VH-VL binders against Mitochondrial Rho GTPase 3 (MIRO3). Designs and how they scored, part 29

Target 1, 175 residues: Mitochondrial Rho GTPase 3 (MIRO3), of Arabidopsis thaliana (Mouse-ear cress) (q9ma88r425to599)
Amino acid sequence: RKVVQCFVFGPKNAGKSALLNQFIGRSYDDDSNNNNGSTDEHYAVNMVKEPGVISDTDKTLVLKEVRIKDDGFMLSKEALAACDVAIFIYDSSDEYSWNRAVDMLAEVATIAKDSGYVFPCLMVAAKTDLDPFPVAIQESTRVTQDIGIDAPIPISSKLGDVSNLFRKILTAAEN
Key: E = the ipSAE of ESMFold2; O = the ipSAE of OpenDDE; V2 = 0.75 times the mean of E and O plus 0.25 times the DockQ between their complexes.

## First folded at step 25 (VH-VL; framework fv_pimurutamab)

Design z11 (from u3 with heavy chain H32Y; at its last look DockQ between E and O 0.52; V2 from the best seeds 0.66)
Fold by OpenDDE, look of step 25:
Structure z11 (fold): chain C 175 residues (1-175), chain A 116 residues (1-116), chain B 107 residues (1-107)
Amino acid sequence: as target 1 above (175 residues)
Amino acid sequence: EVQLVESGGGLVQPGGSLRLSCAASGFTFSSYYVHWVRQAPGKGLEWLGVIYKGGSEDYGNEFTSRFTISRDNAKNSLYLQMNSLRAEDTAVYYCARRYDYGFDYWGQGTMVTVSS
Amino acid sequence: EIVLTQSPATLSLSPGERATLSCRASQSIRRYIHWYQQKPGQAPRLLIKRASQSISGIPARFSGSGSGTDFTLTISSLEPEDFAVYYCQQYYNWPYTFGGGTKVEIK
């Protein structure tokens, strides 16, 4: 597949919008980040290039932010059928962000299972430029192990450390 | 109504083993972290360990070799296997539910007495 | 492990008086601390979470403050039902640990 659909889940202030903006080359400090709250769907599309490889096989990655209301996902079961890979992003410095992300993972997994959808899931530990909650780090290891997914991928949008994430997302979608 | 009910406490000799149970009701048991905490007579609270939703476990350093926490989500039950019991293990043992990292619900506790 | 030291061990006060309970951590734990109340013959009850966050159903006379290593539980005006033992508990790092408790008793 030349186009990979990545659904981006996460609680408020987990860094979802920042990740999408960075993916399309917008600055972290871009004030436009504050206005994104009015759109029902937020997505970013870009090509992911491998360093040093000029390949005609460059894949297009679509990051689609999934907004979650207090009463559940604003995503239909049918819409999840388009998901090639799901990432669950959380603020690594906020224990509540972690807990909510784990809950979201569980919910999405349940919906996927019930619907017969199969896609890889990745946890993303965002805002690594902030002080982490130590227990959250330990819990993340245990939780991901229990679920059978990889350990969370650390990123910092503020520091611009996100390039490896996009490659990992594509790799996950290929497997 | 959320309820946790411990059972299995009693008198045991030093070196003996005991298995405690905690029966949960009134909530989705499988969706919560559950902990064991004990309290010696006239003493403070001591954290023993936790079992994750997915089954992983963490223990206090002094308990990891002798105590084992397990859960049966189908039975809404939490267990504490205690081996090589010592007199200092005499205490009331509580199971507690974690919510937002706080222990919001506790059982009534079950008394374990280790004595020759 | 992180050691929590509560002081005083016993606090003797009369109804209507203000109670101030201290909990000190052996290292910085930011705000990752809870307070519990335990009455005789009962299980502990969560009073305050994350140093200062209120819990639904807990009277407003209970409040928590502090960050880093020093934390305080305050009862603005003691009611007869408030005479109990109070524990602080940290969840900054494994293993979880409790303070030794402060007994609030009637003078």
Scores: ipSAE 0.799, ipTM 0.901, lowest interface PAE 0.6, mean pLDDT 92
Fold by ESMFold2, look of step 25:
Structure z11 (fold): chain C 175 residues (1-175), chain A 116 residues (1-116), chain B 107 residues (1-107)
Amino acid sequence: as target 1 above (175 residues)
Amino acid sequence: EVQLVESGGGLVQPGGSLRLSCAASGFTFSSYYVHWVRQAPGKGLEWLGVIYKGGSEDYGNEFTSRFTISRDNAKNSLYLQMNSLRAEDTAVYYCARRYDYGFDYWGQGTMVTVSS
Amino acid sequence: EIVLTQSPATLSLSPGERATLSCRASQSIRRYIHWYQQKPGQAPRLLIKRASQSISGIPARFSGSGSGTDFTLTISSLEPEDFAVYYCQQYYNWPYTFGGGTKVEIK
């Protein structure tokens, strides 16, 4: 797998665009024309080194932002055909953001199951406080355990957590 | 209109059991956490516990062995199974919808009286 | 677990007076506290979130302040409908805990 397609889900203002900007390899562009009714596609591409015991190979990682429309989340089966890994980013300080991300994961998992697609799903906790928020940490740990995925991966715009996320995405895609 | 309606309260002898129900309507029940909170007559509020979206449970320390929370999203219902009831369990029992890690909608409560 | 101590237990005031209600936490909970109002025979109502943030539909005379361990709910000019019991609730760490309440009653 030379190119890994990672779909980025999450509610508005959860940090999707900030993540794509931090993953600079191609500029993040969107159409600002609001009278066409078109939804924007946003993506970022870069190479990530993946060290191994017998070989090192560069991987191309494409992060594609999945936008939310006014009447809620809607994906066709065709939209998911290219997905190798799905991530669900949420604002860790905002319960609505957390709840919506869990609901999006359930919706995407249902669509993927109905369409016969299989890909790993990761939760990403954005905007982590400098000090921990124990209620949110304990809840998200238990919920991810219950649904059978890894605990949320924390990231912050001001920390180097983002490089660890990209490597975890590539590792998940290979398994 | 968001509604939460508790039922199943009543008079019970010490050592007995009750199962309380909370019927939800007016919102997507599966998208919200709903907690149990109780209030003894003339006393303050006491958090009992929660069931998380994935099915695991968390309780106030005193309640982990005697109370069990369960949830049926197909019936839009939350349940509280209470066993080995004691006089100090006499209270109004509320279910409450979580909002911003607090509670924005509460049911009317159901009264549980434990007496001999 | 985190203990919230509310004072005074009872506050007897007249309409138009300022009410000041205290909530002290047994450890720092930063600003992770909510305030509720409960009238006789009713369920609690959320008044103030995250120590000081307003809630839609709550009159402006209700305000909250504080951080760390010491928190205050203020009612700037009491109205007849404000005579009730007020509770603080921390959501910093599990388990959730409530204060013992402050009853605001007409003098």
Scores: ipSAE 0.614, ipTM 0.832, lowest interface PAE 1.1, mean pLDDT 84
ESMFold2 (binder alone), look of step 25: mean pLDDT 89; pTM 0.900

Design z12 (from u3 with heavy chain E57T, light chain Q27E; at its last look DockQ between E and O 0.66; V2 from the best seeds 0.72)
Fold by OpenDDE, look of step 25:
Structure z12 (fold): chain C 175 residues (1-175), chain A 116 residues (1-116), chain B 107 residues (1-107)
Amino acid sequence: as target 1 above (175 residues)
Amino acid sequence: EVQLVESGGGLVQPGGSLRLSCAASGFTFSSHYVHWVRQAPGKGLEWLGVIYKGGSTDYGNEFTSRFTISRDNAKNSLYLQMNSLRAEDTAVYYCARRYDYGFDYWGQGTMVTVSS
Amino acid sequence: EIVLTQSPATLSLSPGERATLSCRASESIRRYIHWYQQKPGQAPRLLIKRASQSISGIPARFSGSGSGTDFTLTISSLEPEDFAVYYCQQYYNWPYTFGGGTKVEIK
């Protein structure tokens, strides 16, 4: 597959928009996109290149932000069929954000299972610049182990530290 | 209204066992970490352990071999199984809800007395 | 485990006076500490979150400060209902630990 569809889940202020902006090379400080209360689907498309490898096998990654209303996901079961990989991003410094992200994972997993869809799920610990503390890190690791997924991938959009996330997303989609 | 109600406390002999319960209401129990904290008479607070939403647990080092925390989300209930009880385990035992890393709601506590 | 040392053990003051309570950690815990109030025969009550964050429903006379190893709970003007035991609690690392408590009593 030359094109990988990644669905981006996460609670409010988890850093979803920041991640998408960073993926397409927009500055973190570009507040212009933060106010878009638009119900429009937010997506970002870019090619992911392997460092130091000139490869004709560059894959296109599509990040599609899934917006969640208080009453549930704005995602149909049918739309989930297009998902190759799902990431659940949360603010690593906020317990509420973590809990919501885990709940979203559980819900998406249930929907996928009921619909017969199979795709890998990744947790993304955002805002690591806020210095997550040991208990938070350990808890996240244990929770992910309990549900049978990889430990959360730490990133900081503010610091521009997202270097390995996109590659990991692609790798997950291939497995 | 958020409520936590402990029960099961009482008098037990040294070496005995006791199971405490904590009944939760007024919130989504399954969405919270819940903890046990005890307080010996006239003494300070001592953290015993936590149970995660998924059932994982962590304990104080001195309690891991004797105490077991469990939960039943369907019953909105938290449990503390205490084995090999000692006189020093005499205390009021509290269950507490964690939210945003703080214990924002506590039960009234249940008294456990270990005495021959 | 991280040891929290509270001082003084007992603080005798009159209503209207300022109370300053100290909590010292054996190692740096950044700001990952809470303060609780406990009155006789009652469960603890969360007062201050993360060293200095206010809690809804708590009077403004309660405030917290500090970072690293040294933390302070301040009651700007003691009310009769403020005479209680106060505990600090760290959640930086497992296991959670509490300080020994400071009893604020009426002079």
Scores: ipSAE 0.773, ipTM 0.912, lowest interface PAE 0.5, mean pLDDT 91
Fold by ESMFold2, look of step 25:
Structure z12 (fold): chain C 175 residues (1-175), chain A 116 residues (1-116), chain B 107 residues (1-107)
Amino acid sequence: as target 1 above (175 residues)
Amino acid sequence: EVQLVESGGGLVQPGGSLRLSCAASGFTFSSHYVHWVRQAPGKGLEWLGVIYKGGSTDYGNEFTSRFTISRDNAKNSLYLQMNSLRAEDTAVYYCARRYDYGFDYWGQGTMVTVSS
Amino acid sequence: EIVLTQSPATLSLSPGERATLSCRASESIRRYIHWYQQKPGQAPRLLIKRASQSISGIPARFSGSGSGTDFTLTISSLEPEDFAVYYCQQYYNWPYTFGGGTKVEIK
């Protein structure tokens, strides 16, 4: 209940490593009961506090970077056993990145269905700019509606503020 | 090599219907978008529409009520159902593979003629 | 929808001359425009992407520039195979639209 395993998918250069780095070494609470410095190339761990709710309970979020077909490896059924939430991050300035993220979601969803696993999936639009790109926004809205998930969650490298994404991941995992 | 082959064009009377097909080969069809574009004789290019991954569609403003795009990934095929055809629908109809939100490969086109 | 206006409608030029083709958008499309070449009886060919980016296999004499509403395709020194119709296409907002074309013809 207190530990949420979030698998992070997405093509190369979409921002997976940058997201994990932004999460590593940060604390939303001044006295964490977990090791905030526990990091490696594969995952990042931190505690996340729910703002606006005074609560005795914090949640531990683990972001695990997963590579699929970008390195020539196949995702196995066993790899998904620990997944509580899957996110699919793409570079919003790059059509290839968007298309690959959708294909990755479809592949992961198929493997999960065949294995009997059920977990929420979220799309994350990285590297957003100040002036929306309407063609890309409308396409992503329609595709996510068609497959039954929420519209992509935007994040910007310029701001460096990803706290809204982490809270949405935890909310999805309460499922 | 990438190939797109349109078929199903021909002569049809006003008010009639016609179904065009686009057969794709030489690339992973299910991973690419393919759009419909037409060109009336001696005129410019006109975008007709797209079917998204997941099945929803967008059309050019003039086509939303009369044209329907569908695709069958198992057959590597894209389709255009045209109803209530008018003389101004006379054109060469292309399917075109999307690249960077534009089009890098086009078929040779199929001619649709709408007349009495 | 976004209207693209190409000018001039026709350029009559000799081989070796420089061709300058204009495309103006009815509203800002930033740099989300592509250029195509179409020869008689053929499908269009992608020539320049994203206003100014070159494409492998396209001769260096073709270049593009502009942003916002005003865009230019330049052919620095016309070759016999360059006499064709050129179209701009915006992909900033749905629906996609094309310009009316500029015909480059031999003088």
Scores: ipSAE 0.706, ipTM 0.872, lowest interface PAE 0.8, mean pLDDT 84
ESMFold2 (binder alone), look of step 25: mean pLDDT 90; pTM 0.916

Design z13 (from u3 with heavy chain K53R R98K; at its last look DockQ between E and O 0.61; V2 from the best seeds 0.54)
Fold by ESMFold2, look of step 25:
Structure z13 (fold): chain C 175 residues (1-175), chain A 116 residues (1-116), chain B 107 residues (1-107)
Amino acid sequence: as target 1 above (175 residues)
Amino acid sequence: EVQLVESGGGLVQPGGSLRLSCAASGFTFSSHYVHWVRQAPGKGLEWLGVIYRGGSEDYGNEFTSRFTISRDNAKNSLYLQMNSLRAEDTAVYYCARKYDYGFDYWGQGTMVTVSS
Amino acid sequence: EIVLTQSPATLSLSPGERATLSCRASQSIRRYIHWYQQKPGQAPRLLIKRASQSISGIPARFSGSGSGTDFTLTISSLEPEDFAVYYCQQYYNWPYTFGGGTKVEIK
């Protein structure tokens, strides 16, 4: 698929804005008219090449930040029709952030089921360079196993970790 | 206001079985984890285990063969089934809500006495 | 599993005195330790989180310190309501474990 719509969920201060900002910095365009979105419009757009792909075809990845409130998020069920992949980002050093991300996943899954939409969901552990410890990893792995999704994908402040996330988003969207 | 209320404790003979209940109110039970912890008379605290929202279970190593944790989200309730009870299982049994990798709300506890 | 050793087992002090309670871990747990207070006939009460972080509603006379394997709970000036048993709990690695407790009693 040429354009992948990735919805970005997560509690406040989990790293959603930082992820979108890092994504904007990955431009390979030489065209001054490129429409690269900004965080003020709640989305970021860039082109991504998959490692190992032998085609000249580039894929466009759109990261849409979903606005949230303390006990939920602001998204209509109709808006989910455009979702190809949902990611749920949390601060890996903060159990409150983790719990909120799991709650958001459960809520989105319910809305998707009630609306007939099917898309993969990924958990993203942000700030893994900030004091990770075995219980946080063990518990998040058990919970993701329990709900039937992959273990959380770690990202940190280093660009290599974030590029790995974008690759995994594209792979999930293709399956 | 957050409340956890244990019930089902009492006197039971060695080798017997007992089922404890923990009724939760004042928070969204289906979005939280509540654990079982016990305390033998005059002794310290001992973590027993947890059941996750999808039904998976983790236990302290000693308890996996005799104790089973279950939950019913529709009834906001947590359960502990205890089988093949021994005198050393005599304790106050607490349910406790997980918070920041610790426990912020505890029930009053229910006493289980295993004796002839 | 990680063993927490609390010392002393009993600390006999008078009101107004400073109490210093020790918790030693069998391996490094960095700062992933909580402290609880338990009064007779009551459930434990979360007192200090992550070795040294204060909790709303807990008097300022309670403080925690330490990292690695050695941790301390300090009560700067004992009040009558502080005579209780204190437990440390590690959350670095599964399973969660508690120390054996330190009973703070009136001299």
Scores: ipSAE 0.531, ipTM 0.793, lowest interface PAE 1.4, mean pLDDT 83
Fold by OpenDDE, look of step 25:
Structure z13 (fold): chain C 175 residues (1-175), chain A 116 residues (1-116), chain B 107 residues (1-107)
Amino acid sequence: as target 1 above (175 residues)
Amino acid sequence: EVQLVESGGGLVQPGGSLRLSCAASGFTFSSHYVHWVRQAPGKGLEWLGVIYRGGSEDYGNEFTSRFTISRDNAKNSLYLQMNSLRAEDTAVYYCARKYDYGFDYWGQGTMVTVSS
Amino acid sequence: EIVLTQSPATLSLSPGERATLSCRASQSIRRYIHWYQQKPGQAPRLLIKRASQSISGIPARFSGSGSGTDFTLTISSLEPEDFAVYYCQQYYNWPYTFGGGTKVEIK
């Protein structure tokens, strides 16, 4: 597949918009990041290149932010059929953010299972420039182990440290 | 209505074993972390351990070798296996549900008495 | 483990008076602390979460404050039903730990 669809899940203030902006080369400080109030679908499209490799097989990655209300997902079951890989982003310094992300993971997994969809899931620990509390770190490790997924991928949009995330997303989609 | 009901408490001799149960109802049990907390007579609260939704466990340092927490989501049940019981283990044992941040629901507790 | 020290151990007050309960942590726990109320023969009840956040169904006379190592539970005006033992609990690090409790009793 030349195009990979990545659905981006996460609670408010988890850094979803920041991640999408960074993916398309927008700066963290761009005032456009405050569009948290838009009900419009937010997506970012870009090619992911391998460092130092000129490849004719460059893949296009589409990051689609999934809007979530407190009472559930705005995403339909049918829309989830287009998902090649799902990432669940959370603020690593916020217990609530972590808890919500885990809940979202569980819900998406249930919907996928019921619908017969199979796609890899990745946890993304955002805002690593902030100090996580120890219990959060331990819980994240254990939760990912329990559900059989990789440990959360640490990133910091503020520091511009999103290295390897997009490549990991593509790799996951290929497996 | 959310309910937690502990059972299995009683009198046991030192060195003995006891298994406590906690029956949950009124909520999706499998979606919650659940904890054990005990309270010796006339004393404060002591956290014993937690079991995750996926089955992972964490314990207080002094309990890791003697106590085991397990759960059966199909039965909406939480368990505490206690081995090598000591007199100092005499206490009321509570199961508690973790809400977003705290223990929002508790059982009534079950009394365990360890005595020769 | 993180040690929580509550003071005073016993607080004797009359209805209508203000109660101030202290909880001190052996190290910084930011705001990762909860407060519970326990009446005789009953299980604890969650009063305040995350140092200062209110819980639905809890009277407004209960409030929490503090960050780092020093935390306070305040009862603005004691009601007869408020005479109980109060515990702080940290969830910053494993294992979870409780304070020793403060007993609020009738003077």
Scores: ipSAE 0.503, ipTM 0.817, lowest interface PAE 1.1, mean pLDDT 90
ESMFold2 (binder alone), look of step 25: mean pLDDT 88; pTM 0.893

Design z14 (from u3 with heavy chain V50I; at its last look DockQ between E and O 0.67; V2 from the best seeds 0.73)
Fold by ESMFold2, look of step 25:
Structure z14 (fold): chain C 175 residues (1-175), chain A 116 residues (1-116), chain B 107 residues (1-107)
Amino acid sequence: as target 1 above (175 residues)
Amino acid sequence: EVQLVESGGGLVQPGGSLRLSCAASGFTFSSHYVHWVRQAPGKGLEWLGIIYKGGSEDYGNEFTSRFTISRDNAKNSLYLQMNSLRAEDTAVYYCARRYDYGFDYWGQGTMVTVSS
Amino acid sequence: EIVLTQSPATLSLSPGERATLSCRASQSIRRYIHWYQQKPGQAPRLLIKRASQSISGIPARFSGSGSGTDFTLTISSLEPEDFAVYYCQQYYNWPYTFGGGTKVEIK
């Protein structure tokens, strides 16, 4: 019954919209939220069955794509009030995408701390069916260790890899 | 214009220490990696190390015990602390901005001479 | 540590000639190699990224090829400004390493 609000961050072309499409294949713009503080919000909603649970306790997962304008000062304190989990998606084949996602995480964490909000943050490595290499893998491992989060969760175009991410999001929200 | 300026080089005796500085301008320093690379006179290029976002470091094998990299994002600066210097450390020392895991902008370098 | 061996050490050519520079890695580094040009008294300049990808502001006469262990930088028709030292650099695994360089000089 519980509804989990997951905010989806990441640079352009990192795979945010593709993730929402893989989740249910639909999105929703919240027109009532648009006035003078410009944000173009997209939602995807579905139920996720908890593995290992006997029968009938599904969780509702809402993925909200957050698009940040070019200057990076888009997110208000009020916007984070609904966040249960933040994920930061990057294109694992692209150093700029990786570096930008780390900077977004730092920005969101600062805003959340200043506002008194506490929620888990996850890094998500998209397009891992491309060719990762040891320098990139070691860098992401050291950076995530240094900032105190889990190593990036890989996702690819294979069926099932994305479903595992959704379950990890729900698990993180419980803690 | 992207600019990197190294300083702090000079003449030092074997066993001595030096601290090099790299001042960055013309780009958002906190969003970029900058590495240290050196070149002995008449020789090729040698990578020294990196400090990652988050503060951990990696070095070339020879340098892990004697050199320390640090950065100060508020001052747009990268530092190299060199201890227990040897004659073989005589080189021009560059800081270089990372681009696609390589280096697109380099400073002009600062000369370190280790001799008696 | 991955060793990059550049050959020849010196390449003596005239303007207008084609230059072919070799870099061989001690193990497969797939395509994770960059090429740099260095003129006397200057810092290196990035020429070619990821074995063969072009960089804005670099003349089209510079091209790169290869994968695995064997890599080539080609200058299709040497200009006077191209006489310099060229380095390959692998970024496949730590530590980063550079080749010993190929000096391209006027015959």
Scores: ipSAE 0.696, ipTM 0.881, lowest interface PAE 0.7, mean pLDDT 84
Fold by OpenDDE, look of step 25:
Structure z14 (fold): chain C 175 residues (1-175), chain A 116 residues (1-116), chain B 107 residues (1-107)
Amino acid sequence: as target 1 above (175 residues)
Amino acid sequence: EVQLVESGGGLVQPGGSLRLSCAASGFTFSSHYVHWVRQAPGKGLEWLGIIYKGGSEDYGNEFTSRFTISRDNAKNSLYLQMNSLRAEDTAVYYCARRYDYGFDYWGQGTMVTVSS
Amino acid sequence: EIVLTQSPATLSLSPGERATLSCRASQSIRRYIHWYQQKPGQAPRLLIKRASQSISGIPARFSGSGSGTDFTLTISSLEPEDFAVYYCQQYYNWPYTFGGGTKVEIK
């Protein structure tokens, strides 16, 4: 596949929009990040290139933000059929954000299972610039082990530290 | 209303075993980390361990070999299995709910007395 | 494990006075510390979260400060119901640990 569809889940203020903006080269400090109050689907499309490798097989990655209301996902079961990989972003400094992201993972997994969809799931620990601490990191590792997925991928949109995430997303989609 | 109620405490001989229970109500038990904390008479608080939502456990170093925490989400229950009990294990045992990294709700505790 | 040392062990004060309680960590724990109040015969109650964050339902006379290794719980004006034992607790690293407690008693 030349095009990979990545669905981006996460609680409010987890950094979803920031990630999408960064993916298309928008600055973190861009005031436009604050105005995304629109109910419209937010997505970002870009090619992911390997550093130092000129490849004719560059893949296009589509990040689609899934907005969640208190009563559930703004995503139909049918829409999930297009998902090649799902990422669950949370604020690494906020236990509520973590717990909510894990709950979202469980919900999405259930829907996928019921619908017969299979795709890899990745946890993304965002805002690592906000002073991560050992217990939080270890807990996240333990929880991800319990549910059979990889440990969370740490990123910081503020620091521009997202270089490995997109490659990992593509790799996951290929497996 | 959030409630935690411990039970199972009592008198036990040294070397004996005891299983404590904590019954939770008023919240989604399966969505929370829960802990055991004890307090010897006239002494401070001592953390014993945690059980995660998925069932994993962590313990204080001194308790790993003798104590086992488990949970039954269907029954909204938390358990503490204590083996090889010692006199120094005499304490009030509390179950506590963690929310936003804090123990926001506690049971009233159950007293365990280890004595010959 | 991280050791929390609370001082003083006992604080004797009168109603209306200011209480200052100290908690010192054996290593830096940033702000990952909570304060609890415990009255006789009762379970502990969460008082202050993450060194200085207020808890809903807790009177405003309670406040927390500090970062790194030194932390302080302050009661601006003691009420009769404030005479209790206060514990600090760190969650920076496993295992969780509590301080030895400070007993605030009536003079």
Scores: ipSAE 0.810, ipTM 0.933, lowest interface PAE 0.5, mean pLDDT 92
ESMFold2 (binder alone), look of step 25: mean pLDDT 89; pTM 0.900

